# Designs tried in a protein design chat: VH-VL binders against Non-structural maintenance of chromosomes element 1 (nse1). Part 16

Target 1, 232 residues: Non-structural maintenance of chromosomes element 1 (nse1), of Schizosaccharomyces pombe (q53ek2)
Amino acid sequence: MEKERQDGLSDKHKFILQYIMCRTAGVDNEQVRELVQEQYGETATVEDVINELNNSLHNFDFKIKRVQDQLDGRLTLHFQNLSGDPVSQMATPYPPVQIELMRKIIEWIMKCDDYQYSLTTLQIQKLSRKEMGLAPSVIESHLHTFERDGWLRQREGIWTFTNHALAELDAYLHNEYESNLYECNACREIVIAGYVCDCGYCLHVYCCKHLAHVNCINCNTPWANATVIGRW
Short names: E, the ipSAE of ESMFold2; O, the ipSAE of ESMFold2 at other seeds; V2, 0.75 times the mean of E and O plus 0.25 times the DockQ between their complexes.

## First folded at step 4 (VH-VL)

Design s22 (from c03 with heavy chain F60Y Y109E; framework fv_ciduvectamig_arm2; at its last look DockQ between E and O 0.63; V2 from the best seeds 0.00; counts 0 for: pae E 9.7 > 2)
Fold by ESMFold2, look of step 5:
Structure s22 (fold): chain C 232 residues (1-232), chain A 124 residues (1-124), chain B 110 residues (1-110)
Amino acid sequence: as target 1 above (232 residues)
Amino acid sequence: QVQLQQSGPRLVRPSQTLSLTCAISGDSVSSDSAAWSWIRQSPSRGLEWLGRTYYRSKWYNDYAVSVKSRITVNPDTSRNQFTLQLNSVTPEDTALYYCARGYDFWSGEPFDYWGQGTLVTVSS
Amino acid sequence: QSALTQPASVSGSPGQSITISCTGTSSDVGAYNYVSWYQQHPDKAPKVLLYDVSNRPSGVSSRFSGSKSGNTASLTISGLQAEDQADYHCSSYTTSSTLVFGGGTKLTVL
């Protein structure tokens, strides 16, 4: 258990908390729902259990956040530390140079051209050489570590944030990159995979899917003509 | 278990500001899974959503068009509560006022917990 | 923003099934599957019956079901019981990030 004794929390609540904490990269909401129903009965909800946990966790600057995948809408639960610098909050210790590289990758993703919110391996290697003097082999090793630990994901050599990273970095990205952010007008979460109209109305891929065959509310432009955010 | 406890005046004179408070227990007003709404009910208009406040890395507000020029909904994280201020009230604002939690923004924000209701009469 | 249209009243006998409609626009009911239904007994706050058109919160009877086609959502109550006599409200999320309610339907169990 994270806490040896806490009045008001049952052993079943602590079991659920431990289950989520042990899965650092996040856990499927449906897996937790099944576990909650097994422990508390068919009428129990993930929402109530997570709310009760979060009320206790808030006193220690922790929380459990539910994150919706921007492409397929799959919900996952993530244990977060709300204290300190989120970039310095790593699941495993990293050397200082690797932490600084993560800060740079965040900057490069947020400031990249053409709404891509992603970088190729080659782009990261070139920028790392230019701004940090790091060799390509060092970058390959660090990217592997970031992928293994659930901070970055790649698709065909194109790197971006995981859902876990977005959850952990949310406040940091808002504070440091407010002018570079797009937020979904349906759910208010950061968009790195979605669409933006010329008028600025913005939706995740998943959120837009529910609007299929509808024009943008603000400008009446078909979504087929909107600018794509991200590479997906 | 989430509970919402309302407080505030029950009689307000025309042109004054209606101010209601909703105290939250069992959840946090800054929960990133919830939004905190005011809803009123009258015989002539039924249920009417007025507005909400919520935290998603920063504070947001959304207000119904019918009241947006007169309404403010504010969180108070230190007291774990949120308030309604409705300016320049008229007798048309006489209603039963509820605070409510909108859960799971991804599910269209169903209102799963409601305050006890406060019947507010606007009369001279 | 815009009110949703519900019938003012419906009635049925115990054991019957009834359906309550909720008609909106392409900017609300037709835009998303974010439709909810509420039951309200006299002198009580509304209680959520369905969300996401058809999902039941824990503790809500399987006699309540929901569906949507185009701009119209429907609540169906099967096996009517005397305790089902209440007001029923629909709500929808809008493309302007606001919420709207229907006018309400009084269900009378005969």
Scores: ipSAE 0.006, ipTM 0.595, lowest interface PAE 9.7, mean pLDDT 85
Fold by ESMFold2 at other seeds, look of step 5:
Structure s22 (fold): chain C 232 residues (1-232), chain A 124 residues (1-124), chain B 110 residues (1-110)
Amino acid sequence: as target 1 above (232 residues)
Amino acid sequence: QVQLQQSGPRLVRPSQTLSLTCAISGDSVSSDSAAWSWIRQSPSRGLEWLGRTYYRSKWYNDYAVSVKSRITVNPDTSRNQFTLQLNSVTPEDTALYYCARGYDFWSGEPFDYWGQGTLVTVSS
Amino acid sequence: QSALTQPASVSGSPGQSITISCTGTSSDVGAYNYVSWYQQHPDKAPKVLLYDVSNRPSGVSSRFSGSKSGNTASLTISGLQAEDQADYHCSSYTTSSTLVFGGGTKLTVL
């Protein structure tokens, strides 16, 4: 006996979707490619399966987005809810003060001086005290929660967005911080790790590595002399 | 499986607007991994990329310098199509017109699916 | 004339290897590794043979290979067969987010 489809997706499509959904911080494209080939055969592509899933997900305001890491170019797949305010949805399990802190951290990262697109723990503590009246111990607790939940990452106390956060915030950042953001001239995605020339030409670290030249193609300035975006 | 189906008139008079439509099945015109191009071919000029539309968090258009003042490429998300409008045509615009998918922007945007082609003649 | 320079014609005998060049500038072929090659038989749409200089899509014979040095990309066809008689086109992405094609090369198999 054949089993009727109830949502327009095959059981194999549902398996792939569930695999991606259960990995909220994102899943490596190559792991999904291997899974797709196991389920559909060696000539099947992740692109076709994701396109079919997205065609079905459209009616429910969900989407699977592919994100390129700005440093090493690795692709990850992220399940997204497209409805509503992405900041409120990122922070829905949090108390109101923590939601407001997340919104402020986004603002402070995007408006950070000297192209850093990152903040130290001390900078966050200072700004939080000045703008929200929050104690340093409260900030440390909230930052560790944001790191645990995959919204922020840090190295030696320097905090910035994860690839997951960039995917979820993409429309929000474009709408609210257009004058503060840089987009890569190669792939048109937001840059928080990369280079910008004085002429305005901007590339992710990874996109720059793909260049055959050591100089900016637009102004011929060496990339070694370009302004570094981010701390990586 | 992705398929591109072209439609539009095959004869256009000089100074008029050439309009062609490309219907997409098996993919979405708003796919963030694809770009949707118009390409034409003539014996004198070979293959000539005209322009594209694509969605990456917002809609973008890029147009070849040679036609930039006369061309518009528009998506239609409700019909899953994209269109070419080329204004003020001359006999030099006589060509075989293709729509094509440029896939995987990080892989140099190869054109992996093409429409069937529409031979458009511009003549009085 | 086209933005990328290809020889107008090349020819070869069955079993021979031939190479088709595609020369651009530092703003296209030399800027990125985003060069593609297309095969086109009469009355048919072009079919992609290679992308990113040397990568073959599924279903493309390993007899087709590609390389790039500076502003020049090359397509090599080894073990030439009668069915390889076609037009061959190169394309490159540019630093201004546009695409350019070569003028095309007619391959004749003798």
Scores: ipSAE 0.011, ipTM 0.606, lowest interface PAE 9.3, mean pLDDT 85
Fold by ESMFold2-Fast, scan of step 4:
Structure s22 (fold): chain C 232 residues (1-232), chain A 124 residues (1-124), chain B 110 residues (1-110)
Amino acid sequence: as target 1 above (232 residues)
Amino acid sequence: QVQLQQSGPRLVRPSQTLSLTCAISGDSVSSDSAAWSWIRQSPSRGLEWLGRTYYRSKWYNDYAVSVKSRITVNPDTSRNQFTLQLNSVTPEDTALYYCARGYDFWSGEPFDYWGQGTLVTVSS
Amino acid sequence: QSALTQPASVSGSPGQSITISCTGTSSDVGAYNYVSWYQQHPDKAPKVLLYDVSNRPSGVSSRFSGSKSGNTASLTISGLQAEDQADYHCSSYTTSSTLVFGGGTKLTVL
């Protein structure tokens, strides 16, 4: 078989790129694997194709990022623009007031007490009214738009970031909110679904997918007593 | 496509610092899909991972417990290379040293490209 | 000693199947499915043979397969060929964001 992928970007590479790029909320890794195998044969890997694409995309400040869900480990692929302000890029179709609201929601989520990294609908409405003077119906409309466009997710009135939003905001969150972030000891990703050791001293953190022990290796405190990160 | 080219002294005296460089072509040392490791092989054929450096919104370094107190793995983005420094060497550090690329965390970071290897002898 | 335990040597005849084990702990092999296998011929750098326990890179023969049960990963080589004579190394990711290797297994094809 021909090794077209090793000779630079082929039409097959461009097809896979377009497939991923057109799906703004992310693409299941398994779907991309099927496409890669269809285009290049069953021994071809998603990893190799994505790496070759990223070598070319980096010249234009773009990349494809693979994201693992912190609860179940499912992999998704996300096309990212690395240039400029990620919040403004995320919210490019939105009016300035709506962009400002998104920026404030990010801040409120990041500065939550007790490792919550989430807000209730009521908390968002109260804060938006107090800090921006927005009407409840306007706030509700904007929240529906953020959910529809894949930036926030809601479960029983509890709002937090989607995996897509975390991928897009990763550099921004490290730059602006480093002191508010926890990273998984195994995968080094920002944790919004996981556990902090209950001893209060070692601060070992694992996302749900990578918590593998009954007791903390460092301090022997049971993980059953651990403080939960996020609401899930 | 990707090539790793090693350079550095092959003879080091006990108590001195072992220093090796791995030059990268066909990829970027700051690629967020890759991690850059140093691995050594004893004369008895055993492999030992020493440490790695990688970029994901910021630089990270991870080191094996056995060498953590005396090892540094550093990237150099301007020259597209990374280095190994191992302090206070002993004859037990005599080994064939490899640099290697781990190409994706979500694939378990298999080492898909290796340097040519550098045999470093630590002798009196 | 190496962090992961492999037999020092295994042997087989052409056409036979052999299995090489790689035993670790709940902090490495038992923690995740992030196990890789490497083949090394004399005077050559190791070549990745399997990753994520059982995935084959492009160009690796289907005669090589992998599995994992608890703290033990296994590499099976079916239909042994003379060219399979080599050293085989397992590796695993750990719960501390580090990597560990086994001691290596010398395969002799008789």
Scores: ipSAE 0.598, ipTM 0.817, lowest interface PAE 1.9, mean pLDDT 86
ESMFold2 (binder alone), look of step 5: mean pLDDT 92; pTM 0.944

Design s25 (from c03 with heavy chain W106Y, light chain T95Y; framework fv_ciduvectamig_arm2)
Fold by ESMFold2-Fast, scan of step 4:
Structure s25 (fold): chain C 232 residues (1-232), chain A 124 residues (1-124), chain B 110 residues (1-110)
Amino acid sequence: as target 1 above (232 residues)
Amino acid sequence: QVQLQQSGPRLVRPSQTLSLTCAISGDSVSSDSAAWSWIRQSPSRGLEWLGRTYYRSKWFNDYAVSVKSRITVNPDTSRNQFTLQLNSVTPEDTALYYCARGYDFYSGYPFDYWGQGTLVTVSS
Amino acid sequence: QSALTQPASVSGSPGQSITISCTGTSSDVGAYNYVSWYQQHPDKAPKVLLYDVSNRPSGVSSRFSGSKSGNTASLTISGLQAEDQADYHCSSYTYSSTLVFGGGTKLTVL
């Protein structure tokens, strides 16, 4: 008993990891908190367990990423594969034409005019038909698959990335679309819902809710003059 | 688990550059969940955060406005360490200097591991 | 010099409860729920006691609790013990991607 050693992650760590890995759309931070307290006792925290898991997982090019919703600040946990091409990793179960459509949708969202970082169903239909020759029913089928699998979300026909997709695509978007990318000056995460000052100072909606009426800290221009990013 | 080991000079003359190094074990300086900070402590000003470096698909640096014009915090991935460079020091820079790991912005970057501290005296 | 305001000292007797306040502005303490508290014994590095206003790291006693109202965060220590005698520091994230500390509070257990 006194001679035994723990040579890796505990069974309790593996249980938490398995729970997170099986939820492709992400898992609520509060739900993981309940599991952590159940496994490790009342004083255990999500932060400590995720830190311990990530220290081990980084050796294998994996991590658990916490994502804060850009509008309401809700926290979710997402399992990520950091190796290889992220779009191919996301789309591994998809046929080649569907993978190509996903790459095109990412490009169209990132290069969208007027800081919108979103597309209407009509825009996707027109672009997919024009650039790929896809029939409307095929496009609609692929869009529903992307929504079902947690890569895209839509509200009233306006499509953009889920929190899960933003987590998974983070490195890819920085590598391929650096010049089209805004990052929050508070949390340094990609912004698709927020505000940007003419000087480039940028915040998520949630990150700036108490600061909307003050001047920009970087250039002292009234923050009320900032440009809106995204559609929500 | 994670350990931070400090080195660096202990006596610096006014107008010189202060250089301190913090060696990391049990984590990677390029871990995208961590930020690596320098914090100093003196009786006259308590704890004062100076700046940080961190990797999020690319390297970022943030600096306190009070030192922004003369501070650099740099990672060294080959040695798994990060450094503080503070130019044009004055006696007001005399303090105990700590390196620290802040973990994840979504938790407010709490400093969960600290180095042992290095006493820096600026005098002629 | 300190961005956040703490009382310089507080005192209490064993078994008593004490509260230490940390007051900032709408751009730091009031902007986000990202307040941390640190305990520091003489000649030691600070140790994280609370983060995100009220969360405790593993190994921190439930006697330590945190709260926030507007621009003021508070650390409460219940059932005071002799070993709680230390300096206590608050910190907060700011909207400008920086961190600020309070001036520190010396707790004396009588």
Scores: ipSAE 0.279, ipTM 0.674, lowest interface PAE 4.5, mean pLDDT 85

Design s28 (from c03 with heavy chain R56E F60Y, light chain S97D; framework fv_ciduvectamig_arm2)
Fold by ESMFold2-Fast, scan of step 4:
Structure s28 (fold): chain C 232 residues (1-232), chain A 124 residues (1-124), chain B 110 residues (1-110)
Amino acid sequence: as target 1 above (232 residues)
Amino acid sequence: QVQLQQSGPRLVRPSQTLSLTCAISGDSVSSDSAAWSWIRQSPSRGLEWLGRTYYESKWYNDYAVSVKSRITVNPDTSRNQFTLQLNSVTPEDTALYYCARGYDFWSGYPFDYWGQGTLVTVSS
Amino acid sequence: QSALTQPASVSGSPGQSITISCTGTSSDVGAYNYVSWYQQHPDKAPKVLLYDVSNRPSGVSSRFSGSKSGNTASLTISGLQAEDQADYHCSSYTTSDTLVFGGGTKLTVL
């Protein structure tokens, strides 16, 4: 039998929680599945264990969020702190100027023209110099840190949010940038890689593939004619 | 479908102003996704970027340091064109001049369309 | 003279591979992954061959590839063909929001 604790969680639940918490960039659902099955047996599910953990964590404004990759559907688990200013909390070790740059980059990504939700290295360099007076080398150093710490990802000089950042910033983005956000009609999560039909029906790339519909379910317009969200 | 067509005098005297026009079809000079550049080519210096104009909420210009004191690149939205003015020319400004579209700020695309080129000779 | 250094000429035989280097500084090639390569045939405007170090526009053969290490970018042409005989120019964005070109390399297919 499991040892009783003051917060009502078993030692096995706490072990899984610590495993997730110690991996600040998130943890693969498959790795947690192996751990859950090792601790609780073959029929135990990640979803049940995470739901039990979240029932205890919500009392402290914490949550474990499951994030599905918007392109390939890969699942990761992320520990969130729901209290306070999320940007300041994410960037607690950073100097004030670097925190301000993070806030600006979030704004620039969210207010990006043509549904792109991404910035080139050149755009970040130009905007950071124009709006904050930062030197190119300082900007480069901060971008390297944001990538290393798992807040931003880049491919061929195109920068956007990681799944980790989307998990941490979810409430912040809804509160500050609601008019700039699209939500997937299938899974109700924020879309930075997907399609939006002229009728407003919106899907992640993966959700669109999973549903396997050639035409929009709401208005029957071909998805080939939809506006692309993101750059990928 | 995008085409750039150059026009302007091909012979300029030393100390005068070199003036060329690039007419755009198939795109807008005020397109938020493009920058419009002047580039020249000579045997001694190879290709040299001179400057650009682009619209990003407002008009901006960037110029190469070597010509910055003598150069102006101006858009004309009513005629869908942009111009090069290079003041106080010397024989060293003799070159084949190109206009080009480039630097899509969303994709980082370089010079994807070029004008036909104008050979400008600076001589007495 | 030119801001970026390229060899003046390079040569190879059909079927071989050749590499053209483009060396700059930490304020241009070393600063960003905004290196482009252009192919120029006689009496024609340059045509973009590669951008952002290694990306090919539609219609450019996979025989053309690009890479970058520190302050040096490289263009590699594999399976050389007679039609590849041309001048090749590199360019890079700079920390001053300007653009610089290399001196150009004449490729001769023997």
Scores: ipSAE 0.000, ipTM 0.431, lowest interface PAE 12.3, mean pLDDT 84

